# Designs tried in a protein design chat: VH-VL binders against o27280. Part 27

Target 1, 266 residues: o27280
Amino acid sequence: MDSMNVPEVLEIKRIVEESESVKTFIFSWDFRREVRPGQFVMVWDFRDEKPMSVSLIDPVRSEIGISIRRVGEFTDRVHGLSEGDLLGIRGPYGRGFELMGRDILLVGGGIGMAPLAALADEATARGMRVDALVAARTADELLFLDRLEAAGVNISTCTDDGSCGFKGFAHERLLTLEENHDMAAVCGPEPMMFQVMRILDERDVPAQLSLERYMKCAVGICGQCCLDDTGFRVCAEGPVFWSQELSRVREFGRYRRDPAGRRVPW

## First folded at step 1 (VH-VL)

Design cD8 (framework fv_cemiplimab)
Fold by ESMFold2-Fast, scan of step 1:
Structure cD8 (fold): chain C 266 residues (1-266), chain A 121 residues (1-121), chain B 107 residues (1-107)
Amino acid sequence: as target 1 above (266 residues)
Amino acid sequence: EVQLLESGGVLVQPGGSLRLSCAASGFTFRNYGMTWVRQAPGKGLEWVSGISGSGGRTYFADSVKGRFTISRDNSKNTLYLQMNSLKGEDTAVYYCAKTSYYDILTGFDYWGQGTLVTVSS
Amino acid sequence: DIQMTQSPSSLSASVGDSITITCRASQSISRYLNWYQQKPGKAPNLLIYAASSLQSGVPSRFSGSGSGTDFTLTIRTLQPEDFATYYCQQSYSTPPTFGPGTVVDFR
């Protein structure tokens, strides 16, 4: 078979509108190429290539899905496509989530629910108890609620404006939820993930966190792999990291780096 | 101190079956991926199979897929490799190795002494 | 599968020499490269991970560099215990693949 580093041209089988700004594109997939929740693919529109997390993994139907938020020129073009149109897909890349125990917590913010939806499907298929905390700025930006409910996931929501569920931030809602989980998986804005990680660490819940900004490291673009506060650098094995690894990284939740290596605060 | 001890390597006829075991100690076994790497006489290293810390994900080299099965018993701190339909080219020293993190795509930071499997008529 | 090659296949050196071993990947693997040392009749041991990070307990005379497709292992001031076979290994994608090895023999 073709290497995962050569784009395969695939037909868009189905498009699901998840919200005003998010669509899921579904493709037939040959599962001789492994795909795990938390991994990403490079999506090529025959002009530009961007990394996108896999949000649906269905080996029974031989399908994968990728969920894309409209945020710029590339995503605007992709959102303009229809069923039957073609996209190049290569991958999968990066480290995926690992399931452990019987009771798990998922904490997702905005589009960060995309890789967690795929994880929820696998966990529920294994008979695990899944609690999901779905966070967004407004009710309109909450994603995958119907899919999670259909899978038997126990859902809690929070919105900054209080338009759905708890009024407040994900970490504030987490403080009111039961503490009994074998692991957690977290994906969303980095400041949210930092606060959630701190609470889970205090509860001795091992957590896996997905950092979108490190997806380029996994495909051979080295600039974003280096975390350097004092001349110390480490290659990121992302996008998924255990909380014990991130708690040692000074820049996580505090600042990021621009292409010149300069610190940029959140 | 981390220790890995393989056992089970013997002489087997072609088409036969064999199970290898690896006893682990000195670390929290369930928190790390485990892998099998083999080395044929006078040859280099070849990765064979890997398993995640939970046992929920397993991986195989194409040369052994469908014939070998990897499993682990986290209550006993033991890794297994079930080898079926053995061929002459499976003759090798089989090493058990610990991954540096929870997934198999990492450095293999501790290795056992190896166990020799010979497949011959 | 990602194919790994090493150069040279063997080299002869004396104690006190500095030597360099090269590893090449058939496609870009970022910095997901490990180096191992194996002495005759013994299991391999990890020297370097993530292309340039020294494993704990490994002497500072060992160093690694490179990214993408080209990588090097350097041993400064070679010691008697350094005569061994050295393997590179990519941890970028499954299956993990090893280079064919470089034998470092005493001159």
Scores: ipSAE 0.005, ipTM 0.402, lowest interface PAE 16.4, mean pLDDT 84

Design cD9 (framework fv_cemiplimab)
Fold by ESMFold2-Fast, scan of step 1:
Structure cD9 (fold): chain C 266 residues (1-266), chain A 119 residues (1-119), chain B 107 residues (1-107)
Amino acid sequence: as target 1 above (266 residues)
Amino acid sequence: EVQLLESGGVLVQPGGSLRLSCAASGFTFRNYGMTWVRQAPGKGLEWVSGISGSGGRTYFADSVKGRFTISRDNSKNTLYLQMNSLKGEDTAVYYCAKDFHSYGYMDVWGQGTLVTVSS
Amino acid sequence: DIQMTQSPSSLSASVGDSITITCRASQSISRYLNWYQQKPGKAPNLLIYAASSLQSGVPSRFSGSGSGTDFTLTIRTLQPEDFATYYCQQSYSTPPTFGPGTVVDFR
């Protein structure tokens, strides 16, 4: 049954407060529509629709979770909802992460830990060794540490202000960590991902990076597909890309586009 | 030990169809990309097609695009190449190979299976 | 497609010699270049990946270098089992492309 293109109105079963600014909304899900880490859904509050990465995939409980950071009008409205309230969900969309080898490094910044938390669950279930570098501006903004620890993940942290773990940025912390992993998965602010990708490339570690700005392109909402310049079919292939693919994109990590479509440095 | 074993190569008439299989053992098949590489008699190596570990991404050489399809059955640890509208130029030994990506490097190769397209 | 060329197309050498094979890409491929060895009637064997990383089980007499467009494979102290055809291959973009091969024969 093709239910992906029609929003299904679902009841919020449970809300987990991850931090002052982040909540995970949990819904019952029919896993005849398979969901993989790295995929996203469109969340509809009956006024606006926004793409959100899936952060929990639990076929045993028949549940999915969607983690949302409060950053604007839509997300502020959704954060005001309670258990029992309704949201429209359609999807999943996009290509998920691919797992390979026996050891994986996860590098997540802020809300970018959301899709990586789902990936960590799958990787540990497959018997992989999982190391996670969790980065945020402050200790209060580090996400999913308890969930990652419970899954058996080896955790390193860094904060810009030094309030937890290493004081500095994710790429600076990465330089002090073990170099040997079979693969990596990276999600967070684009400048962070660019710096991390460069280090992983020097270490010959193949990496997959999730670019949240291309989730809108995948569902036909975006008119600003910056990767079009490279001949990529970003709307069909995103949001997850291999580092080999992104090394050819001139704009990755250097420029973004404002609402008028102008290039502005990060 | 990691092993790949191709089968299905036979003589086939131009315009015909053929399916090749590659049986994998000794590694977690679903975690690795797989590829098909061919070699015409006395010639060099030519990449044909690649598939990601999940099967979610597939890639094809322009010479076979629209005629060949690649697929995998992770429950059976088997890779397939469905070849349609065969041409004389498709005559080659077909190797399957384990690939860290869908189009990366190939660290383990099968023995190859010969496909001859001739009248 | 990215075009790969190799030089020389064939090379004659004696056991104990050191030899070099070069590979050139038509555009920059960073370090995404691999080297394979193929003996007559056998499947290729991976020697080097990511331009300079030696594959597990491959003798240390094999080494690779280069980045961008120009790459080399070096075999020090050539052994009888090293007489084979060698191929470079880029993994920077799809389709992955192979060089035409270099045949290493007895002198």
Scores: ipSAE 0.006, ipTM 0.430, lowest interface PAE 13.8, mean pLDDT 84

Design lA (framework fv_libevitug)
Fold by ESMFold2-Fast, scan of step 1:
Structure lA (fold): chain C 266 residues (1-266), chain A 122 residues (1-122), chain B 110 residues (1-110)
Amino acid sequence: as target 1 above (266 residues)
Amino acid sequence: QVQLQQSGPGLVKPSQTLSLTCAISGDSVSSNSAAWNWIRQSPSRGLEWLGRTYYRSKWYNDYAVSVKSRITINPDTSKNQFSLQLNSVTPEDTAVYYCARDEYSSGYFDYWGQGTLVTVSS
Amino acid sequence: QSVLTQPPSASGTPGQRVTISCSGSSSNIGSNYVYWYQQLPGTAPKLLIYGNNQRPSGVPDRFSGSKSGTSASLAITGLQAEDEADYYCQSYDSSLSGVVFGGGTKLTVL
């Protein structure tokens, strides 16, 4: 939300180990602050803050969950915390996913399954039929399979090394799936999302894609949040975009920008 | 609760085909969260994974390199079972054969059949 | 020859702590989960540890797993006579695209 500019200090109520490198931190949440799948929060460890997607939204228990992958100093420190420890949470921020139709496809890569797990919960609660294509480099990096199964989701898996399910990339697996869907939601590495988007466009399936890489700036005035050709501010106008919007962005799936603003291939 | 029950002959002659069946109860052979495996155990080679079959919108098979040229693992959805066929057997194929379930093919086997000793001898 | 290396035997007396090692490489243990199985004579292997260090329901707290780099360990504290069994480690090998097992460790309770 727009007005949330100071973090609340919240107690870690529960920690779920999702994989060797991913943990979900669960907090009590006041749902007067509406939270939608696809939104993110800023997590503050009293030294640094980083954007993290909301991966669990449970109004019945008054809880949210935030899934964090261990990728550097900040996330290493947060992974060292225990139940009962404190973190600052600011948000939520960004545009969430929109659900439409009756049959939906979720395509997630790695930690990109985090916001899609929250979306799956909402979709199944609405009585929608949910198919999920869960992709990772190896079997031990596949996330949320037990939670998706418990929610009644139809799961397909895909690993680069063939250790679980289809051997290959998400877009290669998607080509072997011929079921019709009213919409799709996609989150993962940008090259994966680009290739998946092209297939869904050819099938005339409207898709929403979440751009994780530009969530660093939660205030909306940071230049790093802008997309190449359109000037979209990811933290204000994203992180979720329709495939029609992303088709106008030359850099999507093709290159990124380094700290100096120079184009770098994926 | 998942149970796996094996059946098949305990004696096979060299050059013939070894054939075993694993009947499943408490789960479906076409479950999208399971893979169905054959594993054997011998004193000389220890535990050895042979391959698996699993359903994800369509049927897939993975086979260990050491047996790939002579192995077939087939599901039967009408009987809720899966089978192993291993062609051109030699005395080195003598082992206890197990069927086993692997959830999401994550590399662990949470339910095992009782095992079948297969002796390859003339 | 097994892909993962375990000592062929281990021994202890009741009440002792025993550790069984499992050594691999970057393509298996270094990149993937490690699992442990207990096999009593004449029975199928039984899952003892999954996900490097997690216990299934019904497995006593005396059993624990750990992983560091390309090696893993199974620790049994307060050793009991009924723990006498063969123990196997297991992982996935990305270069072989297949499940791999250790050679097994015969644990004798003296």
Scores: ipSAE 0.006, ipTM 0.410, lowest interface PAE 15.1, mean pLDDT 83

Design lA1 (framework fv_libevitug)
Fold by ESMFold2-Fast, scan of step 1:
Structure lA1 (fold): chain C 266 residues (1-266), chain A 122 residues (1-122), chain B 110 residues (1-110)
Amino acid sequence: as target 1 above (266 residues)
Amino acid sequence: QVQLQQSGPGLVKPSQTLSLTCAISGDSVSSNSAAWNWIRQSPSRGLEWLGRTYYRSKWYNDYAVSVKSRITINPDTSKNQFSLQLNSVTPEDTAVYYCARGLDYGDAFDIWGQGTLVTVSS
Amino acid sequence: QSVLTQPPSASGTPGQRVTISCSGSSSNIGSNYVYWYQQLPGTAPKLLIYGNNQRPSGVPDRFSGSKSGTSASLAITGLQAEDEADYYCQSYDSSLSGVVFGGGTKLTVL
């Protein structure tokens, strides 16, 4: 019996190239260890481990997928791997998304679409109407459009440069979309999520937001575990938070903390 | 530590409104991790989920299609309870009615009330 | 008729392994979690299994759940006299937009 805290060495079954900078690594998974959209796993390359959101949950094929953007030394090494190579996987960890009501809005920026793609699959399987706003800087950085379309999701796009869909930021595009949703889920750059949250609050739409930077705290790895001067602790509750929880956090969307705990603007 | 206490037994005449209450102790009706459900059980139809109410920044209700036109489930935060109203009852609504807390997307019913037998007859 | 199909009865002797099946469709078990309940005479149902195969605190490891495709099963190993009860499976049905139950299985310990 595997526990969540024991790494299992798994073979990379398939690699999907999502973009020039993003790959999805697919593994066989024993669903006796339950996984939900919004949860993450620790990926271990036998040198370092990093938290990665689960982007595909497929109990029919007994597979999970983990989408990884190339941003540093660890991710560069993992991107160099091939089908048949081994990685250590530990988890899942953290609080996942909760589905409620009959229709859901997904708002994803860049790699933030990864956990939302898994959520879209679950929401459509539950018979919910799913609208997705997929945002990126350029058309080449929009992720999972074909997968979302195959799942029956109603897709809107926006790019900063106007190369696909609406020209502008996610929150600007959101203002032009219909207002009737029972819930929303949001994942992407923190400034984007802050602006989107404000619009959803005005529309009285409860939102869940995924904060990637708090994933390590959820597994007990030393890091930033509290937010601002309210005394709100995030390491036990992340990475998914309700908008009402984040609206009381002065740090969210405004500044982050460096390794020394100092405030650093976005 | 969590307990659900239901209203007493009921005799309801056909075409009247069935009303039941479930009082919660050890948890809050506005807990954002729980949903508050009504489920009934009869020999002919077995276990039937009727609906639920739950708080996630605002109140939501989900209702079973078979009763949706006749049912209302309402929370009362001041009394820490929730209620069931079922309109225009018929003898087919005769059942033991349970309230239950749902976790895990509201679907894992981990705490149940004691049950209330409701008979619909003249 | 129930949306999820269970055998109406099952039986076993003490120490034996017994399995109770639950059959559904792509709109319920095929797409959603499965839950199992035990009901002793005159009592409310008790949650035995959630999330297909997870046990609440206090449920013995003799009880286990599994799901494959559109079907699920509850396994009871080392059957004991106190396991004699009605057992119900549950899922969510996306076509009905609601929670659905199986018809129940009366387990007799011989």
Scores: ipSAE 0.055, ipTM 0.615, lowest interface PAE 7.1, mean pLDDT 85
Fold by OpenDDE, second read of step 2:
Structure lA1 (fold): chain C 266 residues (1-266), chain A 122 residues (1-122), chain B 110 residues (1-110)
Amino acid sequence: as target 1 above (266 residues)
Amino acid sequence: QVQLQQSGPGLVKPSQTLSLTCAISGDSVSSNSAAWNWIRQSPSRGLEWLGRTYYRSKWYNDYAVSVKSRITINPDTSKNQFSLQLNSVTPEDTAVYYCARGLDYGDAFDIWGQGTLVTVSS
Amino acid sequence: QSVLTQPPSASGTPGQRVTISCSGSSSNIGSNYVYWYQQLPGTAPKLLIYGNNQRPSGVPDRFSGSKSGTSASLAITGLQAEDEADYYCQSYDSSLSGVVFGGGTKLTVL
């Protein structure tokens, strides 16, 4: 355990409103501390602490961004903050995405696009061809479209209600796409990820998926984010997993554990 | 080997309470990898899940919406069993009732009791 | 009546391949695992398939499960006389917060 486990109090440098329910909080970052797409940080508002994925990595401006969706009391408080306000940030933690090949497919649902947006920036910077399937319930919940377009990403959209792009779920849209990629990165609702993974496996496309679990310590000690039967800790061995690793995780796509350890279905 | 043994009356009058017990052997009612379920079967309604009880640091109960207002499932750690109480029964509650173990990695019912026919009749 | 929809009956001759369908919605099969059970006359259901396509110990490999979208299927290859039974699909419905079953399929071996 090193100084990484101590929250650093950082000033919110800038806030970007991504949607009605999602804001990106931008902080100055010392890049002597490496951060990778797919990793997460623990955000502390001096009352509670929650894991959040890094959605922006800008070494030129020496900034990182964290995209937060308003979903509860903690996020309500954070969304009430302004530029210049303070948050505690510790990390980064976990295993991030690996880039390989020439062509990459990103499949994201809702706030799951956060880490994928960061990955898209890196991939395009490396000269990779990036296709992104962006899914949401409605058009107004689609995230980072302008940002992805600006980066040169080829975007396909799908919405549950058909308000934008393909009407249906991400895995349904994926089935209509015939192109194969060298690898895929997936993040979103676990049921979505499960279906997408199955399709990718059938197509022999290596896939990485980012899981979300209740994480308290973020350092693999408390065990609250352990996946059943495997012993994988989402905070330590993940949150990014390869599909072949997740094939060993029986609970994947079915349920998660709540803070009390109760099995909660998706 | 895990076994479930059911017991209780097979005849209940309308408006009374249906009570059944399921004794567990080879496993614990407080197992953190299992849930204990009641399921019934009738020609008219087919297989119908009624509810479950399970221990995950504390006790939890899930009940089917159709019977939620009338049902109670209780564990008994001292006897390593769990029970079903269904209040205000009607002839529509006539069915074969099963207790079953649900595995924690899903809703897989891998062990079943022998079943108990419960007839609701005056 | 049943949340999941199965054909009421299916039939095949010994050695044939038979498929039993199970149709649901986004809130159950679309989002949750599917399970299959075999029930012989006068007995409790027996778990055949868990997690969409996994077989418990003791279940022959001629039984297989698959899932696509909001539908699932049980396939029986090399049909045998002993396979004559009722078959049920099962899932969890997130909107109902409860376990749901299909109406069952009576499989006859001709």
Scores: ipSAE 0.000, ipTM 0.488, lowest interface PAE 12.9, mean pLDDT 92

Design lA10 (framework fv_libevitug)
Fold by ESMFold2-Fast, scan of step 1:
Structure lA10 (fold): chain C 266 residues (1-266), chain A 122 residues (1-122), chain B 110 residues (1-110)
Amino acid sequence: as target 1 above (266 residues)
Amino acid sequence: QVQLQQSGPGLVKPSQTLSLTCAISGDSVSSNSAAWNWIRQSPSRGLEWLGRTYYRSKWYNDYAVSVKSRITINPDTSKNQFSLQLNSVTPEDTAVYYCARGDSYEILFDYWGQGTLVTVSS
Amino acid sequence: QSVLTQPPSASGTPGQRVTISCSGSSSNIGSNYVYWYQQLPGTAPKLLIYGNNQRPSGVPDRFSGSKSGTSASLAITGLQAEDEADYYCQSYDSSLSGVVFGGGTKLTVL
């Protein structure tokens, strides 16, 4: 009712094809309106609106990037767009990542590397040492490896099928990596994030986790992204949470909510 | 082998600040597997959880909505204890106050202090 | 009023089975674990049951917990005189973002 926060219509300046199923859409951005890694925007195609994490923040070029995986009707339409076409953008929204210390660990699964790629850029620009563990089911689903390498990030990979790097899950690979990080940031499927969180907690590494749950955007309500044990709403209080906040959420890593509000195993 | 021992005043005047401490033995107040709680009990309201403090790379506090504007729970790592400050007390704050240890993953209370009866009267 | 509802009193004779109920809603018992505490006169509450139906070390197996939907029960079999106490259920309420207790049940052993 009182919100003047309407979508700004922006021209698609560039499109980067990250994989067969992922594209990054790049827009000019006025950096008098701040945006931080870990925040998201609402992307409007003039029919439907969906939340998307900001994956590129470039004040030198005055650009932001939004990486979108093709998973349904909305994302199929957006993937059909070309440079010069228009999209509505609202935001940014949500709590971004906080950087602390000198040595940081990023753990990303699939499209979860998108917000972590923006964080890697900021951390390396501040002179931090960045280690990234990039995980996916298969080699072709590993994202942002070239961009992370160009930023000076130390990269480890793992795939479930062994097609690139360590054969196994992210938490299994993490057990073989050095323990001396001042903080970690984690984004990916919840079962992966839960296992990684437990290892980082045992190592006394403070961790921030970004919940990439799909939201049903009936205006401002977030039924599917509510956390039952804490009462947190991902779009209002997240998407980034400290690991100790998530340790109280019985659903984290075990259950999700369906549209009817029932607990469903992952 | 965890033991909690409480200390503080038994009588507080209306509008003043209620202050209690809980000394911990057999565990550390900064233990990452514990949370440190204050719970009160009165005939009219029964058992009421007031809040907790806990260490997980930094200190956190959670407070019950009913007292959130008046309550502070603070750890003291040098003395291995934690305290309750409740501002602007009224006769309705008259209760037995307990400190209690909670678990890191579940909200249960496995060790309790002896309790302190606090009467708020003029 | 307490957020969780318990009967204010219960009674039995030695050797009898007694059940104490605890009723809540989907935001507390329906979604979260239930805990039970025993409070003997003049003492602090003591954890009796955690995780709906688990016993801490030292709690006799004649105490048992159960949960179904938005309700929970504490059962005491082979009732003994020393079981005369107040019993409280407890859960977490997601809508309140806080711990909630039942109003307590005073158990009298006749």
Scores: ipSAE 0.000, ipTM 0.383, lowest interface PAE 19.0, mean pLDDT 82

Design lA11 (framework fv_libevitug)
Fold by ESMFold2-Fast, scan of step 1:
Structure lA11 (fold): chain C 266 residues (1-266), chain A 124 residues (1-124), chain B 110 residues (1-110)
Amino acid sequence: as target 1 above (266 residues)
Amino acid sequence: QVQLQQSGPGLVKPSQTLSLTCAISGDSVSSNSAAWNWIRQSPSRGLEWLGRTYYRSKWYNDYAVSVKSRITINPDTSKNQFSLQLNSVTPEDTAVYYCARDTSYYDSSGYDYWGQGTLVTVSS
Amino acid sequence: QSVLTQPPSASGTPGQRVTISCSGSSSNIGSNYVYWYQQLPGTAPKLLIYGNNQRPSGVPDRFSGSKSGTSASLAITGLQAEDEADYYCQSYDSSLSGVVFGGGTKLTVL
C-alpha cells in the first residue's frame, strides 16, 4: 500500500522562505522510495493536485524539499500553511537528470533553480566540479545562492535589470563563461532554455533540459496525442530531455499551444 | 540475457601494455542508460575500480586517479565491445580483471552484470 | 589499500542471523550510497544490495542492508550453506573522485 500512485499524507516539518514569492516545504521521506534530482511529485492540498519539482534530497536527514512559487489559487493556499500542517504527496515521477563526467554547468532561471539545487547537491557529493549560472529578472528573484555557495558551487549571476551580477539574459552571460564542461543541466523559462541549448550545442556540450509543460504527460494525464510534430513520444520521456531530442521538437522555444490547440508565440 | 565475455593475454612482461577486451551481448555498448567498467581484484589491493566508458550524446571516460596516467578504456560500437589498455605494467598490476556494467542516472545502480574474469600475470 | 573497513571473517550455523559491518568516513559512506556484493569461489562478484537497502530482483529477502552515519551493515537471516562466500561493500568517495570497496569478509557456514 506504499504505492507511489497513492497520495501519502505528510506533515510539513519545516518551511524555508527562499524569497518573497518562493517557499521550500520540507517533509520526512522514506528513501526506500528512491528520489533523484529532476523528478517531481504531485502535491495535494485536499482540493487540487499540482506537479512540483523536488528541490532538496537529503537521505542523511531522511528529508525531501519541494519549492513552490506563489502564482495562483492553489499555491496561495499552500503558502498559507504552517509547520505541522498536512499535504498529500504522490510520487516521485518522471525522468531525472543524469550525471556524467567530472564537471557540470547548471543554468537556471527563476524557480528553475529548484530542481538544479538538488542536482548541485548530488554532483558535489560525487566530487564533480559544479559551475552554476543563476538567472532572474531581478536580484530578489535569484534563488538558492546560499545553498549553492555552502555546497561549494562556483556561482555566476545575471539579472535582466542589472540589479545583481551581469546585466542581461542567461544566454548573454553564458557567452562570457568557461566553455569546457563535460555536461550541462538547464531549467527555466522555455525561451531562455532554447537560447542556452543553442550555445551549448555549438560548444559540443551535452545538455539535459527540464520542461515543466511535460510533467503531467509523465504521470499519464496528458492529452490523447503523445506524439509531437516530429513523431517524438513526449509522454514516455519527461520532464528531462536531452538537447538532441529537443532539437527535433518544432515547438520548443518558438511557440506554445493554447487550450484549443492553436499556435501561440512565447 | 546480458552477457559480458572477456578475452586477452594472461601473461604480460613488465613495462609492456596490458590489453583486454569485453564483448557485450544482450545490450549495446552505446546504450544511453549503461556504463561499462573495468574492475580488478588482487590479494594486495583487493577490489579496485579502474574506470569506465559510456555514451550519452558523445563518449565519456572516467578513470581512477591511481591509474589515470597510464589507462585507456575504448568502446567499439561496430563490434559491440570495449577494451582496457594499461601501459607500463609492473608486477603490482597482477590481478584478476573484470568488466562490468552499471546502470544509473545520477548514482550507480551497482554493478549488475560482470564478465567471467581474466587472470593477468605480470612477470618476466 | 582498502578504504572501507570490513571484518576479514564471519561465521554462523544454518538458521542463524549473521551481520557483516562496513566502516567508512564522511567522504564515502557518510555522503553516498552503499552496495553489497556476494562472491562465490571461482566466480565474479554478484550484486546483492544497492542504494543502501534495496534488493535486485532474484535476491532473497533474507538479505538486507542498512546504513547509519559513516557505517553500513549487511544482515543475513536464516543462514544457509549456500551463503558461504566472500562479501564486499562498495561506495563512492568524493575526496578520491572514485569508487571504493571494502576488503571483504569471508563468511563460513559451520
Scores: ipSAE 0.006, ipTM 0.484, lowest interface PAE 11.9, mean pLDDT 84

